# VH-VL binders against q0aze0: the designs that were tried, part 52

Target 1, 268 residues: q0aze0
Amino acid sequence: MKIILVNNRFKENTEKKAQEIAGQLSALNVEVIIDNGLDEPYAGTVDFIMVLGGDGTMLRAARRYGQRAIPVLGVNMGTVGFLSNIEINELAEYLPLILREEYSLEARMMLEVAVFQQQSLLTRVFCLNELLLRSNSPRMLSFALEISGQKLEPYRGDGLIVSTTTGSTAYSLSAGGPIADPQLDAFIVTPVASHIINKRPLVVSPEREISLHLLEEREAIIGIDGQIKMDFGAENRVLIKRAPHPLLMVNLKAKPFFTSIDRSLQRQ

## First folded at step 2 (VH-VL)

Design x1c (framework fv_ixekizumab)
Fold by ESMFold2-Fast, scan of step 2:
Structure x1c (fold): chain C 268 residues (1-268), chain A 124 residues (1-124), chain B 112 residues (1-112)
Amino acid sequence: as target 1 above (268 residues)
Amino acid sequence: QVQLVQSGAEVKKPGSSVKVSCKASGGTFSSYAIHWVRQAPGQGLEWMGVIIPIFGTADYNQRFKGRVTITADESTSTAYMELSSLRSEDTAVYYCAREGITIFGVTKYGMDVWGQGTLVTVSS
Amino acid sequence: DIVMTQTPLSLSVTPGQPASISCRSSQSLLHSDGKTYLHWYLQKPGQSPQLLIYEVSNRFSGVPDRFSGSGSGTDFTLKISRVEAEDVGVYYCMQSIQLPYTFGQGTKLEIK
C-alpha cells in the first residue's frame, strides 16, 4: 500500500507528526510519500491520501490529487474545519480500518478552470471550493458572464465567485451566497460588491459551462481556492466547468454538516 | 497599488501587551501568507511569525514562542500580532508583509508588499 | 535556523560606480522543486523594506535593470551596475526555504 501524507509547509508540528506517522506506517510495510506543498505533486500511483491539517491543507490536496479518484482523508491538527473527518489523536484508533479499506466515501464535485490568452490555453487547474475574480485596484470591474453560451447583462462591481457546493461555506458565504448541501452538485455564482442593487447569487446546473472576461482594461486577479493567484486582463478569458472526477472523501465517523455549519455561523 | 495599512504607534509599560493590526486595502488575504517582522532601533530585520489565513494556522520564531500570537480575520482582511509581557527590549517598528504562495511549484515571490510599520515604544 | 551572512556591512560608492554585496547561507537554499529561495530587499531611510530581487535573479516589478542578482546553493551576490543617489539605504538578503525566515545583518550603502 502506498499513502501520500499531505501537510502544511509552514506548520512545524504537522511536519514532525507526518514524519512520526510515516515511520509507523513504514513499520507496517506501507510506503509513504510526504507532500508539504513545496514540490510538484507526486507523479506515481498511490492507494490513499492522508491530509494532516485544516481546510486549507485539504484544498491543496484536492487540487493536486483530487482528479485521481483516490480516497482522501482529512485529519484535523488544530482549528476545526469543514473538510476534516477525524482528529489527530484518533488516528491510531482508525488506522486499522484505513489499512483494511473499511470506510465509506463521499463524492464532492470539483471545478475545472481553464485560463486563455486570446485563443491559447495558458493554464488548466482544478479546485474544490471556488474561483474568485476580483479587482486588484480601487476601480470596479466591468466583465461579461456567459452561462452555456447565454450572454448575461454585463456585471459591474468588485468581482464574482464561481463556487462548488463544498465552497458554499467559504468565500461565497462571505459574499452573501447560499449555504448548500455539499452532497448536491451545482455551481453557485455569487457577485462581489455588485453596483446593481439586489443582485442575487445564481444556482445553476453542474453541466453548465461558465465563461468570464473583462470588458475594460483593468487590474484584476483570479484566485483559486484562496491559494493560487493569477493576473487577469482584458486579453484573458476563463472557462469554468465541472471537473471529470469528484474528490473522494473518506468517512470514518459521522460528522454532520448541518450542525457543524450552524455552530460555525453562531460564532461569526 | 495594493496596500497593507497598520494601526498607529503605541506607548506601553513593561509587563503589558500590545496588539498591532494590519489591514489589506483593496484586496483579500486568502492567496497570501501574512508575516510579521520587527526592527529594533539601529538593528536589522527580525522575523517573528506568519499566519496563513486559509489554513487557520500560525507559526512563530522560537525566540517569541509563548509571547506572540498572530491571528487573522478573513471577513475584514485584517491580521493581528499580539505581543505580551513587554520589555524595553521589545521597543521596535513592527511590520506586516504579505507573501503570495502557490502550491503547484509556481513562483514564490517572497514578501512583496509591506505595511508602513507600527512603532511600539516600551518605557516605564 | 539558517544563518545568513552579508559582506560588507557598509559600502561607500561614488555615483555612477558599481556596487556588489555578498550573501552566504549556512545551508543550501536550493529546494527539490529546482528553485532557490533567496531574496533581496532594500530599506530606504525612514521607509519600509521593499522587494528588489526574488528567487536569486528575478527582478521585482518596477526595479531598474541596474540591479541584478546571481548565485547558487549557499553563495549569492547582488550587483548594482551604476549606483544612483536613490539607491541609498540598507540592503538585506533573506531565505524563505524554511521557517523561521532569516535575514542577513544588512549592508548599508552610502554615496561618497
Scores: ipSAE 0.000, ipTM 0.394, lowest interface PAE 16.7, mean pLDDT 84

Design x1d (framework fv_ixekizumab)
Fold by ESMFold2-Fast, scan of step 2:
Structure x1d (fold): chain C 268 residues (1-268), chain A 123 residues (1-123), chain B 112 residues (1-112)
Amino acid sequence: as target 1 above (268 residues)
Amino acid sequence: QVQLVQSGAEVKKPGSSVKVSCKASGGTFSSYAIHWVRQAPGQGLEWMGVIIPIFGTADYNQRFKGRVTITADESTSTAYMELSSLRSEDTAVYYCARDLKYSSGWFPYFDYWGQGTLVTVSS
Amino acid sequence: DIVMTQTPLSLSVTPGQPASISCRSSQSLLHSDGKTYLHWYLQKPGQSPQLLIYEVSNRFSGVPDRFSGSGSGTDFTLKISRVEAEDVGVYYCMQSIQLPYTFGQGTKLEIK
C-alpha cells in the first residue's frame, strides 16, 4: 500500500505529526509520500491520500490529486470544518480500518477551470468549491456570461461565483446563493453585489459549459477556492466545466451534513 | 520579472514596534512564500520567519519569542513583518525573500530578495 | 538548530585564479527524497544577497558557469574556477532541511 500524506509544512504541529504518522505507517509496510505543498504533486500511483489539516488543506489536496479517483481522507488537526471526517487523536483507532479498506466513499463533483489569453490556454486548474470573478478596484465590472452557448444579458456588479454543490456553503452562501446537498451534481452561479437587482442565483446542470469575459477593461481577479488568485482582463476568457472525475471522500464515521450546516447557520 | 520592493528606513525608540512592508510585483503573489531575514551591521544572516499567503499561515524562528508577526495582504500583493519590544540589538537591515512553494525540492531556497530596510533602534 | 560552519572566513585572490569555500553542517542535510538542502548566496557590498547555487550543485538562472557547488551529507564546497572583480562580496551557505533555517557565518572574498 502506498499513501500520500498531505500537510502544511509551515504549521509546526502538522509537519511533526506527518513525520510521526509516516514512521508508524512505514513500520506497517506502508510506503508513504509526504506532500507539504512545496513540491509539484507526486506523479506516481498511490492507493490512498490522507490529508492532515483543515478545510484549506483538503481544498489544496483536491486541486492536486482529486482527478486521480483515489480515496481521500480528511483528518482534522484542530479547526472544525466540513471536509474532514475524523480528528487526529482518532487516527490510531481508525487506522486498521483504513489499511483493510473498510470504509465507504462519497463522490464530490469538482470544477475544471480553463483560463485563456485571447486564443491561448494560460492555465487549467481543478477546484472543489468555486471560481470567483471579482473587481480588484472600487469600480463595478461589466461582463458577459454564456451558458452552453446561450448569451445572457450583460452583468454589472462586483463579480460572479461559479460554485460546486460542495462550495454552496463557502463564498456562494455569503453572496446569497442557496445551500445545496453536496451529493447533488450542479453548478451554482451566484452574482456578487449585482447593480441589476433582478440577477438571481442560477442552479444549472453540471453538463453545461460556462464562459465568462469582461466587456470593459477593468482590474479584475479570478479566485480559485479562496486560495489561488489570477489577474483577469478584457483579453482573458474563462471556461468552466464539470471536472472528469469527482473527489472520492472517505467516510469512517458519520458526519451528517444537514445538522452540521443548520448548527453553523445558528452560530452565524 | 519578479521584484520585491521594501518600505524605507526607520528610526525607532527602544520598547516601540516597527512594521516593514515588502511589495511584490510580477507573477501571482499567492503562488510563493515570503521569508524575512535580518542582518545586523557587519554580521551574518538570520532567518526570522515566513508567510504563505495562499494558506494564511506563518511560522517563526523561536529566538524572537512572540515578538515577531508576519502577515500578508493579497489585495495589495504586500507582506509585512512587525517586530515589537524593540531593543538596540534589533538594529539591522531587514530583507524579504521569495520562495516558490512549488519548487523541485521539499524545502525552500530564496530566489529573489528585496532591497532591504534599515531599522535603527536608538534612544 | 543546525549549525553551519564556513571556512575560511576571508579569502583574497588574484583575478583569474580559482577560489574555494567550504561549508560544514552539524547534521546531514540529505533528505529521504534523495535531495540535499544546501544552498549558496552571494552578498555584494551594499547589496541584497543573491542566490548562486541551490540544492548543492544547481546553478540559479543567470549565474555564470565558473561557479560550481559540490558535496554530500555534512561537507560542501563552492568553487569559482576563475575569480572576476564582480565576485567580490560575502558568500553564505544555508540549510533548509530543518526549521529554523540557518546560515554560515559568511566568507569574505576580496581581490588582491
Scores: ipSAE 0.000, ipTM 0.389, lowest interface PAE 17.5, mean pLDDT 84

Design x1e (framework fv_ixekizumab)
Fold by ESMFold2-Fast, scan of step 2:
Structure x1e (fold): chain C 268 residues (1-268), chain A 122 residues (1-122), chain B 112 residues (1-112)
Amino acid sequence: as target 1 above (268 residues)
Amino acid sequence: QVQLVQSGAEVKKPGSSVKVSCKASGGTFSSYAIHWVRQAPGQGLEWMGVIIPIFGTADYNQRFKGRVTITADESTSTAYMELSSLRSEDTAVYYCARVSRYYDSSGFLDYWGQGTLVTVSS
Amino acid sequence: DIVMTQTPLSLSVTPGQPASISCRSSQSLLHSDGKTYLHWYLQKPGQSPQLLIYEVSNRFSGVPDRFSGSGSGTDFTLKISRVEAEDVGVYYCMQSIQLPYTFGQGTKLEIK
């Protein structure tokens, strides 16, 4: 069995813990590839991905490996989050189940984001939570939103979020978007501080294609899962669609979504 | 409600650098922009720069360009302002302040830190 | 940079009397969103600035009714209907329509 172990080298003691776990797995005849985020993603075939960390580390793993249809397990390293399934101190208990492939998989949709300059593709990235279009200056943005070729009235405001259902509890929630069952497939389109106060979040089919471009010269940025940021100007266009493959998340124990968000909303 | 707590007073020699911290509580640190404003003794307010923590994006008043660096650590809800190549003219109270608009780098400064006095003397 | 000019630079009033401070911007502060990005701050002696009025005329939470703001475009006014001892300090107007944010030079309010 070959496992990629994803960790964040800049978190306290995470690199040391990753090496300890790699040693334990190697003792069990498991080949381990450590991915600390600095190098290119491992290109070879693997059987399983273990993510050591919080939601941020899982988002990175999803961008790097989510399109390869490989089971991904989130192992929490002391951070509360929605994307981990087990705690680090439970790993020894669940490891035999992992090695015997005795677990279920939950498919989570992902976004495919393609950024163009005029007619040229600049970059293509995948993400689990959302794309955020945001002003990078004190000026409000004016931008065009198209959904499957249908041109909506121009948007004016601080920006727009295009989210998966998994991302409904991230930035989209903070901007007034709905909480969505992550087992549903849908895009959630949430305005950020719209000038037109009646602009509502939209919930649309995941088969739709969404495009955005600026109507005026402005300094703007697009953010991917809160981790990648890119300059976005009037010469740029972004196309968002459902990614070809969902992220396959490993379930080793029940982690009820609705009671988790209810608890979080009571605290916040 | 929202509170911004800054680091303590500093006395620095000309040519050195200073790093002032601003720890936020009572709000969503990553969702609001943090601005830095200074005030020389007996003078008015001068805007220095801003950081948008969710993106790590910073912008600066051109007159401080190359000398000021603003950073944020979301894990500790703390913003930092570092000013290098200090001169006596940099003696001032340095304030951090939050923008009222969610995700907005514009808007109005609604909550301010208590200020940090930086004295630059021989 | 947008230049903010305040008049007067100092003002002495008898308690209970009104006070008026003017602020002029070198460019219009009206944004295409329909909002005007002009705000008023008070700095009491030894304290941080505190927000009084945002977007021309909206009182910030806890600010008493005796404070009011008005104006449009480039000309703005802050009025205090009845000055009280706790109103002593330096008043600043600020624009936030573009970077850098800029402040007026300040108006010092003193009680006679």
Scores: ipSAE 0.006, ipTM 0.418, lowest interface PAE 12.5, mean pLDDT 84

Design x1f (framework fv_ixekizumab)
Fold by ESMFold2-Fast, scan of step 2:
Structure x1f (fold): chain C 268 residues (1-268), chain A 123 residues (1-123), chain B 112 residues (1-112)
Amino acid sequence: as target 1 above (268 residues)
Amino acid sequence: QVQLVQSGAEVKKPGSSVKVSCKASGGTFSSYAIHWVRQAPGQGLEWMGVIIPIFGTADYNQRFKGRVTITADESTSTAYMELSSLRSEDTAVYYCARGYDFWSGPRYYFDYWGQGTLVTVSS
Amino acid sequence: DIVMTQTPLSLSVTPGQPASISCRSSQSLLHSDGKTYLHWYLQKPGQSPQLLIYEVSNRFSGVPDRFSGSGSGTDFTLKISRVEAEDVGVYYCMQSIQLPYTFGQGTKLEIK
């Protein structure tokens, strides 16, 4: 068996815990590849991906490995989050089940984002939560949104979020988007501080293709999962569609989504 | 499954213009590159230009700059090639050809071709 | 513009014998992404061109295994191991590493 162990070396005790777990797995004849985020993603074939950390570490793992159809387990290191399934102090209990492949998988859709300058592809990335288009200055954006070739009336405001259902509880929620069951496949399109009173969040089929471009020269950025930022100008266009493969998340114990989000909303 | 169907043959006088259509059927139109290639009688193939409908702009072979305009209508899944100031040397079969879907990774070859449209320019 | 030169411009082959067509580009077709953007098309009499080989050596769907492509940099070859009557037509190489895309002059294959 070969496992990728993903960690964030800049979090307290995470690097030491990753080495400790790697040693335990090696003693059980499991080959371990450690990914601390500083190098290129491991290019070889692996059987399982274990993510040690909070939601941010899981988002990075999803961008690097989510398209490989490999089971991914989130192991929480003490921070509060939605993308982990078990706590670090539970790992010893669940490790035998992991090694025997005695778990269920939950498919989570991902976005495929392609950014162009004129007709040239600048970058192509995958993400689990969302793409955010926002102004990088005090001035509002004027931009065009097209859904499967249908050109909507121009948007005017601070930006737009195109989110997966998993991302419905991230930036989209802060911008007034709906809470979505992460087991559903859909795009959620949420305006950011729109001046147009009837611009509502849209929930659209995951088979749709979404494109965005600026109608006026402005300073804008696009953000991917809150971790990657790129300048976005009038010569740029972004295309968004459903990624070819979902992220396969490991379920070792029941984690009820709706009661978790309900408790979170009442505490805030 | 997916086919490119072009408009019928045309006979034009020198100095006029012609607009050839290429209708795509089946599948997604907006993210596929549509190229235009012509072939004069008994001659080889000459690339004229390309449009990717979602970008709204076209690139052209410099030889035709100022005379050729390539457009696309996403609502009807149809690409158009308009050639103006026609000369007898423009007599050719005009083909549309599909580049690969950008979402499947750009692959810069032509997998499907239209049936061709003969444009004859004569007085 | 990249110039594509094919040799020979025509050839006549007895059925069952091999055929070889060469294509030379005026500059390298190897991209920094590691791919070489050289493709082969066949135009049968009265028909539209059809894709045979893409990116030097990959056979397109439905293309018989008697067709093979090879080469690197500026020199490329299309081979037909055993020519059949249905292979008659004009063969074109094309580069797509830069605009404008350019084709060779074409090689006419005839059966003796």
Scores: ipSAE 0.000, ipTM 0.406, lowest interface PAE 15.5, mean pLDDT 85

Design x1g (framework fv_ixekizumab)
Fold by ESMFold2-Fast, scan of step 2:
Structure x1g (fold): chain C 268 residues (1-268), chain A 124 residues (1-124), chain B 112 residues (1-112)
Amino acid sequence: as target 1 above (268 residues)
Amino acid sequence: QVQLVQSGAEVKKPGSSVKVSCKASGGTFSSYAIHWVRQAPGQGLEWMGVIIPIFGTADYNQRFKGRVTITADESTSTAYMELSSLRSEDTAVYYCARSLGEYTYGFPDAFDIWGQGTLVTVSS
Amino acid sequence: DIVMTQTPLSLSVTPGQPASISCRSSQSLLHSDGKTYLHWYLQKPGQSPQLLIYEVSNRFSGVPDRFSGSGSGTDFTLKISRVEAEDVGVYYCMQSIQLPYTFGQGTKLEIK
């Protein structure tokens, strides 16, 4: 068995903890590849991905490896998040189940984001939560939204979010989007501070293609999962589709989504 | 582990140009922003500009627009900063530095990896 | 441009004593994503700057816990709880919410 251990290099002592866990796995005849974000994604075949950290580390792992249809387990390093399944101090208890492949998988849709400059493809990126288009200045944006070739009336405002259902509790929620069951496949399109009456969040089939471009030259930025940010101008276009493969998240213990989100939204 | 290695010190005459290189080793080059920051002797840090190699587009501090050009060569994992029409006040150590996050500038994260610096002396 | 102002510009500290450095920005560094783009660097004599703290209060990998950052909006503080000889150098704050990125003037820390 070969496992990728994904950790967050920006926290004290996470490298040491990753090496410690790698040693424990090696003693059980498991090959371990450590991905701390410094190197290119590991190109070889692996059987399992273990993410050591919070939701941000899981988002990076999903971007790098989510399209390979490999089981991904979130192991929390002392904070509670939506994308982790077990705590680090529970890992020893669950290792036998991992090694025997005795767990369930939950499929989470991902976005495929292609960014163009004029007619040239600049990059193609996958993400788990969302793409954000937003103004980088006090001036509002004017931009075009197309859904499967259907041109909507121009948007005016601070921006737009195109989210997965997993991302419904991230930035889309803060912008007024709905909470969605992450087991559903859908795009959620949420305006950011729209100045146009009746621009509501849209829930759109994941089989649709979504295209965005600016209608006038403005300082704008696109953000991907809150981790990737790039300038976006009138010569740029972005195309968003359902990614070919969902992220396969490992469930070793029950984490009830609806009660968890309900409690997190309470004052108490 | 990622390391940025810069070209050696240079002495230039006023009115000439200098081109400083910054070679990345041991990690991802194309998707991280490479910034250029200078420091005149005994002075503070001044941001000059940035490029994300995969996008090929650069942004500059307005003070250097028209004189500075930042480029990148993905095949050699090397970024370049060229400063033209040199003046004595351009005498400084020039640093390259990498952003913490991938594909980020505009609202980017801090600089986690720095080159060793290149001293450029402009004198007659 | 966002102007970053540090105080004091220099301080001398007896080993083991605390040190505090302030940084003020001409406008808020709070982004709509909820993050505040204020970072602290240390430049030791003859060396490149090194990242100490990013996004106000997060210690970078390998940075001792005696370093801490705090603040919000336009007013930020770097604290060293117990200054050691290895902490000598110039400390800089930086904002990265808006191009051009700007640094404070620097605060030189010396051991008495």
Scores: ipSAE 0.005, ipTM 0.454, lowest interface PAE 12.7, mean pLDDT 85

Design x1h (framework fv_ixekizumab)
Fold by ESMFold2-Fast, scan of step 2:
Structure x1h (fold): chain C 268 residues (1-268), chain A 123 residues (1-123), chain B 112 residues (1-112)
Amino acid sequence: as target 1 above (268 residues)
Amino acid sequence: QVQLVQSGAEVKKPGSSVKVSCKASGGTFSSYAIHWVRQAPGQGLEWMGVIIPIFGTADYNQRFKGRVTITADESTSTAYMELSSLRSEDTAVYYCARDTWELLGSYYYMDVWGQGTLVTVSS
Amino acid sequence: DIVMTQTPLSLSVTPGQPASISCRSSQSLLHSDGKTYLHWYLQKPGQSPQLLIYEVSNRFSGVPDRFSGSGSGTDFTLKISRVEAEDVGVYYCMQSIQLPYTFGQGTKLEIK
């Protein structure tokens, strides 16, 4: 068996723990590749991906490996999160089940985001939570939103979020979007409003294509899962659609989504 | 490693406003949250607010409601705290501090702190 | 707001002797994720606060093993097994389970 250990590049203690776990797995005749996020994703075939860290580390792992249809397990390292399934101190208990492939998989939809400079593709990325379009200045944006070729009335405000159901508890929630059952596949389109005129979030079929572009020269950015930032100007456009493959998340123990989010909302 | 460098000391009149800057270096600026904490002379620490730079989302301690504004400029990796309607009791050292943020509405703890900015409010 | 109460507010210790600081919260700091959001900071004279202990008992990078944290729920303790001259300063507990983050009043540690 070949496993990728993904760790949090901003936490030095996580790297040390990853090395310890890699040693333990190697003793069990498991080949281990460590990915701390600084280099290119491992290009070879693997059987399993173990993510050591919080939700941010899971988001990075999903962008790097989520389209390969390989089981991904989130192992919590002391960071608050929704995307981990077991705690680090439980890993030894669950390791025999992992090695025998005795677990269930939950499919989580992902976004495919393509950014163009006029006719030229600048980048194509995948993400688990959302794309955020926001102003990078005190001025409001004026921008066009199209859903499957249907042109909506122009939006004016601070920005827009296009989210998966997994991302419903991330930036979309902060902007007033609904909490969505992650078992559902849908896009959630949530306006970022800091003015009197209010548009409502939309829940849209995941088979739709969404496009965005600016109607005025403004300084704006696109954020992907809150981790990738790109400048976005009037000559840019972005196309968003369902990614070809969902992220396959490993379930080794019950993790109740609704009670977890309910308790989290007491805090923030 | 991340370092936070703050702007220099300020002397302000009552009723004016002050804007303190906090420039981050090292790491990805958008990958963490920036908190503001103040300390009046000889007193303890008081949390003022936090910003998540990539989203622009800020939350504030209600004690400063309507007077504090926290902003961030990702292009310069700089966070700002502006406090208006200054009073003598606002005389304090103002600190910025990094909180590791993984983008799902959760805060953890502040691990890297700026050197502090003394703001003196006198008539 | 969660209220954090420290005892004692000042402490004078002979070098090499132990020191103990208590922190009490008005509400439980245990989150549904299984973590307890109680942290300890040290502010040395003329310096910014520095993180010593996070999530009750975890020493931050570079912090000597003479520092230890313990506790659960609402009652927490910071212990220094053998106080050294460099340990002089004000110690603060902090909760980060809910906004606003709140600090204890501080405990000033001085060497005899």
Scores: ipSAE 0.000, ipTM 0.418, lowest interface PAE 12.9, mean pLDDT 84

Design x1i (framework fv_ixekizumab)
Fold by ESMFold2-Fast, scan of step 2:
Structure x1i (fold): chain C 268 residues (1-268), chain A 124 residues (1-124), chain B 112 residues (1-112)
Amino acid sequence: as target 1 above (268 residues)
Amino acid sequence: QVQLVQSGAEVKKPGSSVKVSCKASGGTFSSYAIHWVRQAPGQGLEWMGVIIPIFGTADYNQRFKGRVTITADESTSTAYMELSSLRSEDTAVYYCARAKDYVSGSYFLPFDYWGQGTLVTVSS
Amino acid sequence: DIVMTQTPLSLSVTPGQPASISCRSSQSLLHSDGKTYLHWYLQKPGQSPQLLIYEVSNRFSGVPDRFSGSGSGTDFTLKISRVEAEDVGVYYCMQSIQLPYTFGQGTKLEIK
C-alpha cells in the first residue's frame, strides 16, 4: 500500500507527528510519501491520502489530489474543524480499518475554475470550498455575472462568492449565504455584503456554468479556498463549473453535520 | 476573546532591519486584515500598511516605500512587519491592529483590537 | 492623502462635566454605500489605542453610553456627556475611506 501524508511544515507539532506516523506505517510495509505543500504534488499512483492538520491542510490536499478519485482522510491535530473525520489520538484505533480498506466514502463536489485573459487560458485550478472575487482596494467593483449564458443585471459591491455545498459553512456563510447539506450538489452564489447591494444568494444546479468579468477597470483578485490568490482585471474572465470528479472523503466514524453546525452557530 | 500578542522590544543599529511579529488568537484569522501603525515618542499615530492574510495581499503607506514588508503565516495566525534601512527617526512603538475584511460584511471596518505594542529603538 | 484635523489639541475637564472634541477631514468621508468611514480611538496613558466609535456614531462593544459620535461629510464630533477619571488619555479620529489611512493629531483629555 502507498499512502501520501499531507502535513503543514510550518507547524512544528504537525511535522514531527507526520515523521512519526510515516515511520510507523513503513514498519507495517506501507510506502509513505510526505507532502508538506512546498513541492509539486506527487505524480505516482497511491492508494490513500492521510491529511494531518486542520481544514486548511485538507483544502490544500483536495486541490492537489481531489481529482484522482483516491480516498482522503482528514485527521485533526488542532481545533475542531468540519473537514476532519477523526482526531490524532484516535488514529491507532482506526489504523487497522484503514489498512484493510474497511471504511465508507462520502463524495464532495468540487469546483473547476478556469481563468482567461481575453481568449487565452491562463490557469485551471480545482477547489473544495469556493472562489471569491473581491476588490483589492477601498473601491467597490462593478462586474458581470452570467449563469449558463443568462446575463444578470450588473453587480456592484465588494465582490462575489461561488461556493460548493461543502463551502456553505466557510466564507459564503459569513457573507450571508445559506447552510447547505454537503451531500447535495449545488453552486451557492453569494454577493459579498455591501450596503447598496440588496442581491440575494442564489442556489443553482451544479450543471450550470458561471462566468465573471469586471465592467470597470479596478484592482481585484480572485481567491481559491482562501489559499490561492490571483490578480483579476478587466481583461480577465473566469469560468466556473463542476469539477469532473468529487473528492472522496473517508468516513470512519459518524460525524453529525447538523448538530455540529448548530453548536458552532451558538458560540459567543 | 480576540488577542493580538506582539514580539518583545528591540534595539537596533542604523542601517539594520527589524522584524516584529503579531500573533492572533480568538476569532477566525482568515476573516480579518492586520494593519501596522507606529507612534514615535510623544507623537501621534501613523499608518504603515496592511495585509489580508487569506490572500497575502499587502498595501503600504508610500512614505515607507521600499523599506517595509508585511507578511502573514496563516498556519500560525501570525503577521510580520519588517522595516529595513533603519534610521533614528524610526524609533517608535509599533502596533498591529485587526480590521474585518470583505467576507465579514464591510470593507472599511475600523481597528477593533490592537496588540500591546513593540518598542523599537534605533541608536548607534 | 486625506488630512485629519482635531480641535482642541488639549482639554481639561472637571469630573462629571461634558467634553467635546472636533475632527475635520480635508475631503468627504462618505462612501457610495451610504456609510461614512470615520472612527474614534482612545489611548490611555501607557496603553494601546482602543476603539470607541466606528462609522461616525456606532459605539464599539463595551463602550459606555456617555460616549457619542455625530457628524457628516467632513465635520465630526465626539462627545462625552459626563467625564470620568478613566476617560483620561489621547483621543484620535481616523478615516478609513482611502489609503493611506490617516489620523488626526490627537486631543489630550486631562482631569482638573
Scores: ipSAE 0.007, ipTM 0.425, lowest interface PAE 11.2, mean pLDDT 84

